# VHH binders against Uncharacterized protein F14F9.5, part 9

Target 1, 296 residues: Uncharacterized protein F14F9.5, of Caenorhabditis elegans (q9guc9)
Amino acid sequence: TSYSTSNGIRLMTFNIWNSGANVENGQQKIAKHILMVNPDVVALQEVYANVTRNLTLMLGHPWVAVERNHEYPDTAILTRHVLIPNTNLSTSGAVGVKIMLRTGFMIHFWSLHLDYTSYGPYAANNKLVDKLDQIMAGENVGRGPQIYEILNLPMMKKWMEKVEDVPIFIAGDFNGPSHLDWTEQTKKIHGDWVIRWPATKELEEREFSDTFREIYPNVVSDPGITWSTVNKFNPEWNYTIPEPQDRIDFLFYKGPVVPYQILTYSGCEKPQRIPFHSKNDYPSDHFAVFADYTFI

## First folded at step 1 (VHH)

Design n24 (framework vhh_7b18_3)
Fold by ESMFold2-Fast, scan of step 1:
Structure n24 (fold): chain B 296 residues (1-296), chain A 123 residues (1-123)
Amino acid sequence: as target 1 above (296 residues)
Amino acid sequence: QVQLVETGGGLVQPGGSLRLSCAASGFTFSSYEMGWARQVPGKGLEWVSYISSSGSTEYQDSVKGRFTISRDNAKSTVYLQMNSLKPEDTAVYYCARSLGEWTYKSDTGFDYWGQGTQVTVSS
């Protein structure tokens, strides 16, 4: 019936659009919206070097951060809880870490940003390809291999062995839709394609749950689009062709937690579309996604 | 090269006392908040106590009145005096460095941890 606040966690994924560079006072606005959502842990994407230092200063004690081990981190995790030493993991598209919550519960948490090249929905919805193999070739170059890299990391395999005691979360920008969203029920709005997108399908086969689709199982009534708040028309075609709108930012979980709420978020003011975006209060071209879980 | 080294753990009878010490190096100790957390067998880590750079302290409810945290800035050392120990206090105890001043309404934010010291409360 009711959930204990002290035994619950709020997780957020937030692509911060070139580290806030596209809107006036972008980094201050990123920090503002994180504080308004009030999450326990945040997966960030499009993170430039040292941006998390600025964000943690703006967020204040006790916020801490870990960045992917790279000159351009791209992915990072922010938390108001404790980062466990020597548990940091980095792959080509992700950073993972073990977090101890103030409650004493532990979680394993990944922030990911998968390859953005060969965007499948653009090719499919604009009918630029006439064979499934052409779309799958794009998935097999970047996004698919990046998911396999995470799942095959030796330490991740150890985390999976303990998942019945310590939950694992995988949050981020997949740069591709869910296989749960491009179905027979939705093919009419997807260029008559039914596509079992491999990144999300692989997570399902490893028994991760898609939090949004679990809470909102009807893809027609609850599409949950996260791309895009501002990019409504394709700029490559002089804004004459609609940009595909898809759910590409996900919160996946496995282990002893139950989700009870999930929301897509773009602040209280409706973002203005490109090219009128520079003074937007909400600083991203992605919706953020946040979800509440209770431990069982 | 932040390093935290805990000592003082061991086996003690219920009702007994132990004093844990944590020797810090590789940073300006007096400028940082310090704390203790413990890993209980079969459970996750739990925060135990916190001491600010100014000397303000806070304790988890289950140890309040029994444990006392203190620091010696000249020796770069933080201590945990544990009195009236219970079997439930059996754990690996970790010393940790905090990013900022603890407040009653803030969550724990430690960025570096020691290797841990075992405390066993048993007959």
Scores: ipSAE 0.000, ipTM 0.114, lowest interface PAE 21.4, mean pLDDT 81

Design n3 (framework vhh_7sr4_2)
Fold by ESMFold2-Fast, scan of step 1:
Structure n3 (fold): chain B 296 residues (1-296), chain A 122 residues (1-122)
Amino acid sequence: as target 1 above (296 residues)
Amino acid sequence: EVKLVESGGGLVQPGGSLRLSCAASGFTFSSYAMGWYRQTPGKQRDLVADIYSGGSTKYGDSVKGRFTISRDNTKNTVYLQMNSLKPEDTAVYYCATLPYRSGWSEDSYDYWGQGTQVTVSS
């Protein structure tokens, strides 16, 4: 016998790999997997113009969407709940909005996609750099500044003032690992590096919690890898060495909620690796991540 | 001021070869990763190949085995040798720098060169 929980929400983050263009019937497959997970709110990344219109049609009533205010949105939020008018915010890497759940509870929700250039794990694992400040220079090109851009918005500062009443979620593709994942315990698989990645560290310093690492505190037993479902071996070495595999898709929260479950998701069939991916049932090169929270 | 100047583009028949060059100035070239990107009208820019300061290379799947990226730190130049060219390789090719060093600011450089046209046609 199943029971319903009225005092809970399911949140999902999902990089949709060029809006589903890399697999046959990709947008239909994106909508299918969203429905299978059954979330309340979805952070989407790699969203091209008009894609959310198609997705909301496939998802059906009452699904609605908001896109980052740009010619190519890249980030978007889908929800089966109410988007509060005139609360949407846009930065260079993110879209945020206030949502009223059908229960009457309110949340503030961000979908982000941080800068993809100068990918730190590739440089570190392949020993392409020999100094930590070279990696930090790559982080400071876009990813680090994009976190500060969100946190320094005047409206975001007002959301932070009310966080004890209305929780804030920041969900998305950070294009970098967590400082909690590249530790002394894991350095042997990370080119002998311990790196305190700045984007996730800044969120921790602002007292956001990393939902996955809170529920699974042991990085060795529970790595929670989200990239990649299809890029498994480095082509530079004729596919003889592994491509760096990392957790780069996160669900952060602050405020009066308690997480009780989190999962990485790639459907029911194991995706075929590149170049055999075109008929994959699961349409992304990222795992989706979803989590369940209860309101306090 | 960072400057990247591409050359070597042109018209070539299918199966032919071209070598692109990118002359760089305004930064310590030997310390930076360099890449080649391409763009066709109506499509996004795609990474073709990159080469890191230590010589490690990465290629896009569509060009692997046909294209070779190399660099000459003495001449501050990165090269793209393109063999077995196909009509689908027709694009504007751009040179870019990928900084892996502190003290480099996005406010102080032009990330892209002006581009060089490659056309593969009879």
Scores: ipSAE 0.000, ipTM 0.186, lowest interface PAE 12.6, mean pLDDT 84

Design n4 (framework vhh_7sr4_2)
Fold by ESMFold2-Fast, scan of step 1:
Structure n4 (fold): chain B 296 residues (1-296), chain A 122 residues (1-122)
Amino acid sequence: as target 1 above (296 residues)
Amino acid sequence: EVKLVESGGGLVQPGGSLRLSCAASGFTFSDYYMGWYRQTPGKQRDLVADITSGGSTKYGDSVKGRFTISRDNTKNTVYLQMNSLKPEDTAVYYCARGEFYSHTSGYPEDYWGQGTQVTVSS
């Protein structure tokens, strides 16, 4: 196989923490950091209605956006390339669209934000539950069903039929760790749990690749934490406990591309932790994640 | 003893705004996460918004982008700013104290306020 020296793309996923409401000049800072990273396509989470209009104005021509079809979008996609008309898809936790890059290559791209309730790492790391089935019950309420909803959408099944020609990316905030990260090697830091988290496991079974773990296969030396830049401590009524730190923001791909670089991102200045965050230059409580791919 | 007292509810036209407040006493407020829930007649309570002791926030799908939760640890108060109100936001709003984690096998909220009525109508 050979690679063109001129055919690469940069993809980013970025939870924008209540559309920048938690820091001073948050929306301007969101736009600034997108421009600093210089991606081709951005998956956004925690998007208020019409926020992408403000962001695209700040980013300038040719940036365009699509929001999940809901009065409160939550998920959106930004790109400096062409959104193909009539290819928008919406589910309870995601928005997807077909994009034509200016190189002429096509991609199918999803931005997702899975259910935030019944957060498994908090229950497991702080031993709030004593049985694995209690943790799995939490996964089966929102996050698992939301992945199934995306994968079983009729148009998504058609995208999967064409995946050998048009790659599919699924990017976003999963509100749960990877089954690749909670292993025998890491159980000591995860309350002695080994958990095969179902959302990421389902994507692996459908032959999607986890870009970060592909580039950095050693979970111990390269944990790739994305939650959280600012939430470090969580006092619990009669006891102070640390906030669980996990990789919960992922870039998945399937099809004729090869990743060659991935980074977690929080800008050039270390974010101040809660409650000292209001003047942070980097406007999110999540690390952003961006990756570079070459088309085959 | 633990007490949570809501205020700021009332009647508002569609598209209007209200700010709810919850004054807490009887515990170290800064050590707990706080939440707002709502209940319509004949329905179960559903989550509107949560805020951790450190200030990290989460929102229910129906209110994302319209409502903002915040807290003031010096005043032992949690707030809910409600913008672009719709008739379907009509409910009794409850303040609650609890844990960061919410799980279906348990009920992490351990104390509730009396509730405050919000009515959105013409």
Scores: ipSAE 0.000, ipTM 0.190, lowest interface PAE 14.4, mean pLDDT 84

Design n5 (framework vhh_podentamig1)
Fold by ESMFold2-Fast, scan of step 1:
Structure n5 (fold): chain B 296 residues (1-296), chain A 121 residues (1-121)
Amino acid sequence: as target 1 above (296 residues)
Amino acid sequence: EVQLVESGGGLVQPGRSLTLSCAASGFTFSSYAYGWYRQAPGKQRELVAAIYGGSTLYADSVKGRFTISRDNAKNSIYLQMNSLRPEDTALYYCAKVSDWYGRSYTEMDVWGQGTQVTVSS
């Protein structure tokens, strides 16, 4: 395959932390960092209503957006390419759309934000559980069913039928680690747990590839942490436990593309941790993730 | 809305048992998860056990010794503590949880006053 820019795309996933509300000039900074990364398509999470209108105005022509069809969208997709009319899809945790790139290539693209409650790493880190089924019960409340909802949507099944011609990308904040990251090799830093996290495992079983782990197969040398840039102790537990640091923001793909580069991103300066975050140049509590692909 | 009152603490010798009770008042007791937390002198507060419906969680330090249960008809949760050890000495709190291991802990503002458990000879 050719690594020419005319035959490639850059995709980004970016949780924008309450639509930039936690950082001074947050929306301007979100737009700034999107422009610095220079992606073709962006999956956004933590999107309030009408935030994408402000972001596309700041990004300028030709940037356009689609939001999840809900009073509070939470997920959105930004692109400098063409959104195909009447291809918008919404589920409880995601928005998907068909995009025509300026090159004439087509993609199907999902932005997701899975359920944030009953976070399994907290139970594992605190040694609160003695059986795997207790952690899986938490996964089965929201995150697992939300992945299943996307994959079983009738139009998504139609996209899957065409995947050999039109690639599908699933990008976003999974609010859970990868089954590829909690292995025998890493159990010492995960409370002695090996956990086959169901959301990422389900995507693997449907033959989606985890871009980061494909390019960086060694989880010990290349953990690829995306949570968190600023949160080092768990406020949900009154700061009584360390905040587990995990890779929870993923770029998955299926179809006729080959990834050749992936990076975690938090701008050019180290973000200041909570509570000193308000003047951070990088406006998120998540690392963004971006990857470059060539079409086959 | 929901108020929590702990009872059942006291001074016990190592190897003995205690049952802590937490009485709740309010219209929606059965709709919530509940947990037992403890804080030992000079140490951080830790979750000991949690219950939501029929599902339970336990800290590693108490697995096999402590049992959490609930009685929705009596609006109560219980912590049965067996084979008590000196390191179990702490102030024990009952709390309402928004989910059962706690990414929504910041929404929890219903805590009891605590009941003291002291394990010594």
Scores: ipSAE 0.015, ipTM 0.272, lowest interface PAE 7.2, mean pLDDT 85

Design n6 (framework vhh_podentamig1)
Fold by ESMFold2-Fast, scan of step 1:
Order: sequence, then structure tokens, then C-alpha cells
Structure n6 (fold): chain B 296 residues (1-296), chain A 121 residues (1-121)
Amino acid sequence: as target 1 above (296 residues)
Amino acid sequence: EVQLVESGGGLVQPGRSLTLSCAASGFTFSNYWYGWYRQAPGKQRELVAAISSGSTLYADSVKGRFTISRDNAKNSIYLQMNSLRPEDTALYYCAAPYTGSRYFLDEYDYWGQGTQVTVSS
């Protein structure tokens, strides 16, 4: 159950793992878990064509959706509140929109799914590269440019001008860890790497706050892993190499809100790992992340 | 239409080399992971090597003998196979992950036809 407050919101980010295709009755299960979490707004990733229409039908009134403007959307936003007409924005990896909550409060909200190629943690943790510049080359092709694209969109610059009145949220699957998580304190579990991952660092430099790390500042005691629920060993190596477990799904905010709760979510039953996942009640290989904020 | 087309397989004696090629079309080549997989009779399909824009991965059984490479201008990936062993006998497949997925072994939309490699005297 969510906190019931007239001046609060619950936000969720949820990578839905190939639109639920890897789990029996996956789309029905996605809708079920969204309703169980009871969020106000959901950032979705791995959204294929027509999936958002199916999900909003399953969620029922008053749920509405906006998808990234592409034949294969990949990212979408679901909300039980009002999408403001003609405010939707699309980039290569994200969709953004202005939402009016039933309380009358307004927010600007982004759902993103950054480029998944050249996954840095796998190379770094297994010592498959020996130079930082090799890892950064992967970040500078897709993920870095995609963050830059969002932040430098003309309408996003206008949203930033109003941020003291209307908060901005950036939620989604970054396909990379936080610079706050790969520190001197955690290098032993990260192949002896300390890496200031550029996507999250760019958001910090624009004064966005990482909700999880703000509430749980100790990386060692509270790692907040979001990938993976089911992929604990790399199936590509016949389950002989541990799959890097990282926090790669984030809720960032800027503006007049205060977070007071954040959780990783995988339902009420522990998901069975790959290859035994097909009947899992929780339909994703990512933990969902949801957070509660109060407007100030 | 997305297509992956393998070539370069054949019959070869132990200790010899082969180069496999995979030509990709129908999508932005540079934005994907690509993998070489193999399947021997009566065994499940296994990853041999994978390549992205900044990383390469190898199965322990082939590390130091096989090299994966890419040519973005030609939309192709290659597997250079040195010091071939009878245990390397298999159908070799080129694969790319499904749109929006980072998993190589589940939810592929794009597989090649396979090319047979037989290592025998």
C-alpha cells in the first residue's frame, strides 16, 4: 500500500523485460504488479508496439499512457492522472511529458532506457578490459549522448527554467551504474575499479538528486541492486561467470519535493532464476523501484 | 527486414584455422551486441564469443584461440578460429539480441542460418 497524502506522489520505474514475453501471462502480471504497488506515475522500459495500449486496458480507468514517438517505442509513461496535451517529448532513448496530478500539483516526468550495448559493469567486474578509456568509449557512444540529448532539448531547457515551481523527474533504466556506487568503498566487488559513470554524473552536475542514494547514503550496507532478479550467473557462459549485480534503474528528481521512502520491488514471491523463470509471478529481470515524495 | 548471414564454415584438420563471417542488414549495426554461438549434436547451444562497441567476451574453452572482430563499415562481424580441435565441431550461428533487450540467450529476434564447422582428420 502507498502512503495516502493529499500533497504526495508515488513514482515507479519498471523495465518490463521484453514487454512480458519471457514469463507466462507476462502483460497481465505487469499490470497486476503496477496495481499492487499503486503508483501515481510509472516509467516503463522495453515497451514494444501496442503493449502500452494493452496495459492501460488491463489497468482500467483512469490510467492513460504516452509512448516515445517511434514505431518501436521502448519507453513509455503510464499515469492515473492527467497528461497535459502537446507536452510530450521524444529523444532516441526517452519520452517526457507534463502531468497534472488530481491534487492540482504539476510535474515534468521522463521515462528513459539508455543504450544497452557495451555494458560496462560486465567488462569491468570480470576484468575483460584493462583501461578506463575502453569502458568510457562504450559510455560515449550511446548512453552519454542520450543523456545530453534529453538535457539539451529546447523544451527541457524551458522545464528547467520552471523547476523551482514544477519538479522534474528522470526515471528509468540507465544500463549503467551510478558514479555514487562504484567508489573506493566498493571497489573489491567491482574488479578493483572506481568509476565515475558519466550518465549519473551528468545528472548530478545539473543538480538532480539520486533518490535512492539520498535516502540510503551507505553504498556498502544499502547497494540497492536493481539488475537482476533472475540473472545471477551469465547464461552466455553456461552459468559459470557471475552476472554483475548493479543498481542501474534510478529515480532522479529536481525541484520542490522531498523523498521520504524508496524501495526495490519484485513482488511477494522470490523469482526463480534463469532458466526456470517462465512461471514467475513477477514478470521482470529488473527490480522495479518506487519512491514516495512530498511537495514543499 | 533484419537478416544475419553466416559464411566461412567447412571441413578442416585439427590444428588448422577458419574465419567465419556474419553480414548483418536491416538495422543500425553499431548499436548492437553480436555473438557467435555453436551447437554440437545432442548438446545445447552455447555462446562462443561476443562483441559490442567497446567490449569482447570469450568462452573459456576458446579464449586465446578465437578472436571476434567487427567492421562497422561493412556491417559484419568475424570469428577467427585458430588451433581448431575436434571438440570445436558444431553448427556456428551469428546472433543479435532482440530490440530493447540486453540478453543474448533469450528473446532473440535475429539469428543466422548457421554454418557447419567440422574438425576431423
Scores: ipSAE 0.000, ipTM 0.119, lowest interface PAE 16.7, mean pLDDT 80

Design n7 (framework vhh_7yz9_2)
Fold by ESMFold2-Fast, scan of step 1:
Structure n7 (fold): chain B 296 residues (1-296), chain A 122 residues (1-122)
Amino acid sequence: as target 1 above (296 residues)
Amino acid sequence: QWQLVESGGGLVQAGGSLRLSCTASGFTFSSYWMGWYRQTAGNEREWVAFISSGGSTTYADSVKGRFTISRDNAKNTVYLQMNSLKPEDTAVYYCAKDTSYLFGRSEGYDSWGQGTPVTVSS
């Protein structure tokens, strides 16, 4: 009945592209791919009201869900473990909760979806702006403040006080690259920019680790692109410029765990590009990301 | 609070021209990137043209050489001059504002006006 091993956990982050509305049988396909990955906990983004109810029915026992407390949840957490009552938290871009694993270990887990407007890679990669301040203005509209909101929440501060005993995970769609990915080594493919993206930089300064970059420290050989499976040169916005391909979906952790595996995921079939996407087996315009951790 | 009001749409023959206008109020117009998008029935909204706060422009390949975006900061107005119109240009045209060049996808953040319909007869 349980897909988890007793010695570790598998965590997944999955932007489900308009709750599966962009592909035929999208919600069924979302549930299918979650089961194929076999995670313990899933951070979901682009979640409409009632979607988690449908997904948990399709996933079966013992899957349960918590949604961000809003008429449009946007973020949600799915797990086959126990959601601890009265521990769920909501901010403008995230939902967090305490989970008790069947092993008896506890975790604190966040699913986030940061503001998608003023996407910095567009301006930078296509040289549409000439000042870093123009890109940072976009970061200060929503993404930066939304990370600060999570970290400054009183209950989150209490979770941080116990982090040496109970690990904290922050997983989701950041709608921005990592400061670890836009370096001197990669500036040629980024419009000759080196940019210390503020959302991921703030997490690093609070001593969260970027799971993908920890396991794959070479950004040139292992870029770990998560955006996009379907947006290339013929996106839904009909841009004349190439769609920047970036790693924008992250699994961050802090506390007594060690990651030993991480993968980007888009199923077994190559997704068809927009506008030919409606029959895709993989229902998202993002790669999912999943990682395996061992408790210490 | 803020407003974007599009005008200038209508019926035009293939090969004809139209000029769309979008008048802004309630924000510091000169500080914002402005753009035009279009949407046909049953299809996703498509980007057409952007103009930066500094006046630099970018265009979708489908309209490049035929359409021109411009702005008049004294009048808080952005324009789209559409020449050599084709039946496939038939759409509702939307004006949008942002601090940058991305105005969002159809399912997310919304900084759009009400739209102005353009019909190009074959």
Scores: ipSAE 0.000, ipTM 0.151, lowest interface PAE 16.7, mean pLDDT 84

Design n8 (framework vhh_7yz9_2)
Fold by ESMFold2-Fast, scan of step 1:
Structure n8 (fold): chain B 296 residues (1-296), chain A 122 residues (1-122)
Amino acid sequence: as target 1 above (296 residues)
Amino acid sequence: QWQLVESGGGLVQAGGSLRLSCTASGRTFSSYAMGWYRQTAGNEREWVAFIYSGGSTTYADSVKGRFTISRDNAKNTVYLQMNSLKPEDTAVYYCATRGYEIWSDTSEFDYWGQGTPVTVSS
């Protein structure tokens, strides 16, 4: 039930698990699920060079793409709307661009994939560390600085000056949970930790809204897990130790829009866990997330 | 930097018991997760049991109900109590640990012991 309105937009974030390499016909399946969700704009992560060319050919006209300006793009944006020439921006973990919708409305859109090393939930849930500062040190190397890099880019500062007219979206795989999700109410399932994760906290301090948590404020009843569809046990211990399950894929927004719907997505068929994943219809180890917004 | 020293291996008859010990030196033991692996000649090391810094445990299906892993943080020691031993438990047993390293993937093992042999006669 997509709403047919000139004031609506559907946004999706989708980590495509090594560009679909881990499942049979993975790129065809990525394109299939994008078409099934029917988004206006897609943030992609784990994008190999030139993969978006294949995807846009499979999606058909008018789909276009921009990749992060790097030999390994990792992040990319797909859209059925118009990419405004010479507005693409690249940082160490993200690509951003200005998009003109067919309605004439403009948006600024970021796809990000933050650093995956020193994964905090492993340390916290497996009780590998005993001090919060050890976890925060890991956050302050890659993930935290990558958010600051985006927010402090000169062109991004100009986009922020116009945010009351042109909304900004930041979508992607943060490789870390939300500070809104690791609270006193949830600490028993998080190794007894309450952690105010810095990447999402910095976005909140800059007045970005977490779309999922805005629509579903109760973290206990609506956890919104996005990691993982297939990685349920730690493979280094012969799949016998539980893999931390967290919401790490987010849709953030700022400016004159109102979200009215958000879902996690893994297709209509339940994905089989690793190592039985190769024939999965849904090609990712992440849930995709998509949300509907109306312009004010 | 850590050193792990296993002890307590030996020869035992089927149905018997052994307790393996692994003593760590060089770093703060209480902050690390500890595990036991075993290896037979010509085969890769297989996981046996794991204990987290907070005391939670997990076991391979082949040893559930027979083996118990425990730790004593004051002595920097992890134990594997092996009961109802079977000839199939014959292997060299290795102690391993992984810590949280800010600049690296936490899925990797940081340190391994040299191994202690266990032989279960039928």
Scores: ipSAE 0.000, ipTM 0.192, lowest interface PAE 12.2, mean pLDDT 84

Design n9 (framework vhh_gocatamig_d2)
Fold by ESMFold2-Fast, scan of step 1:
Structure n9 (fold): chain B 296 residues (1-296), chain A 129 residues (1-129)
Amino acid sequence: as target 1 above (296 residues)
Amino acid sequence: EVQLVESGGGLVQPGGSLTLSCAASGFTFSSYALAWYRQAPGKKRELVAGIYSGGSTVYMDSVKGRFTISRDNAKNSVYLQMNSLRAEDTAVYYCAASTGYSPYDWLRSGTYTSEYDYWGQGTLVTVSS
């Protein structure tokens, strides 16, 4: 009825804010915070070319990386375990790979960064649109299709066939909230909208579990905000309009694992908000999210 | 050393067309997202169109179907093809460049003018007879 923590894994998702460019010594600070969290596997977003090479050098042996197959990777996976050769997959918004843990357990792992254009919370919270179809049109620019692309990739369909033996994780910056977070209970803070956001809803329909909402089912008491650590007001509106604060960074899983802990992370020091952010110890405008799982 | 130089502005009649060009120098053009902003008399600067390093595009609602943004990485240039011009399109048009793939990226809402790495000097477009 209890599982050994020696068969556990820690997974992290971390949007690294233009590869650390917005904070002094940003890449060193990214590596520092990864080491402080001590994960087994990290989904990274906002990754420029050659950044993972620099990060793996700073993290030291045995850290290795795989980047999305593109001139500007954007998404990458870091791990202290073994990347199985010739298993990496790339889509327009994601990179996936098979990983063999030191324990001999296998996982399939995706790092994603979905399209950031036509951000639904801006339109909804500021009442810029009056019909749900207008918001859904924004979701159909990239975010919805990008989730569909991952789930309908032929190799991903093969991974899904083996999911009862080898778990699949989908981690990253969705650039949209969860359908579980924009409910009747929260509509007052969301411009009176209840929205069943399609990217997270599609994962639920494919029977992926949202780790944060599974452990913290009450959206009111445990919102789990990941956007943003430093962006509290919109600079374009002379800092007079509040920036929508949402949970947009997720850890999803399917298969024979049980989550037992999840945390949002921004280091030990309170980050200074924009425009006073340049000397922040924590180098991102996103909270990182990490979770602990046991294999069953 | 680093600069964005716009050209192609001028006077056109309503319903006419113009092509704006922006030539970039002094940075790795192919790594940057490029945008066209405009500022009309008495208004704030607003995003007209943007193109990401990978080629994806975004447009302001009032110009969709009329304007087309494109880039030529070999020539370090970005273009704005403007068709069916209206008096309302009269503005100074600015070219802007950013490395950003941030959640607060200027292309996110189609209107945000988040701090850019580089801006051009602007080119005037007047739609009048």
Scores: ipSAE 0.000, ipTM 0.155, lowest interface PAE 13.0, mean pLDDT 84

Design p1 (framework vhh_8pnl_2)
Fold by ESMFold2-Fast, scan of step 1:
Structure p1 (fold): chain B 296 residues (1-296), chain A 124 residues (1-124)
Amino acid sequence: as target 1 above (296 residues)
Amino acid sequence: QGQLVESGGGLVQPGGSLRLSCADAGFTFSSYAMAWYRQAPGKERELVARITSGGSTNYADFVKGRFTISRDNAKSTLYLQMNSLKPEDTAMYYCARWGYTSSDSPTSYEFDYWGQGTRVTVSA
């Protein structure tokens, strides 16, 4: 009974690939796929100004949105529930807010989009570097510091003090794999590298749980790739070098909830690869990820 | 693998506007990201704006609200629309392919492909 819809929530993270600009009718398709998944809360990445206003109009009542406090938001949160006034938080890579569900339960929710530069999987898979320190140096430019920024924000520290009563979710595009995914078992497909990626490792050290890897602990049988639906080969090398395929979109949680289902999502049709993507029904180069949780 | 070629610079009065272009002469249709940098006389190069292959953008604090970065993948061209120009915007502007770093003191520009630059002068 604890898995009934009245006691559960569905959370989704969805990088919307340049706000839908890369496919015909992209914003309408984004709204369509959100409705098909039927989530309670959505973390969005690659959000241009005014896009959430257009999306909430298409989704209809009662959908509302909050964007990162920046003229170029990049991250946003959509929900069919209540955004608590004056609880929105912004960092260089994220937006967070307190949400009151119709059940009366409260959650704290973050949408993030970490720095895309110095992409470690590309350097590692193509053997562009020969020392782990060179990969870690790339992580220390943006992605690592951006996780640290979220976790050390004064209000986030207050949310952490109440986490046993009000769960915290951190959802989004990390632009890096999980330390749980680049292991001895997967070494051969990762340029012979085992890498303990620092962004996900930092969340683990703060006792956040990786929902996908908790439900699917075997990285070999259940890789959970989220990037990319359309980028399969690197166009910089005339499509001769494989583009790294990784799980880089995550749903993390901490507090009194239990996940019972998680899925990667790209609609009902296989997306056509670049350059044949413009008529794709699914409007993103990322898989969306959604998960179902019950409150305890 | 291609050469980046910047254009569109010139002399403008404070409050004026310019549109910079950067053409990628190679056969590559996308990279992980593109960027605009600038270098004022006697200063180090600094990042102005970045755009991903998908079009997501980031800006330096000193240009937010005034500059807009965009790309046209069909033309393999990067743009920087500069509005409300100030004397402190005077610099050589460089187009870069935002690359990977390989050192313990990394900057993404260390492995970027650089163009020749285009000069912007903001004065009366």
Scores: ipSAE 0.000, ipTM 0.155, lowest interface PAE 10.9, mean pLDDT 83

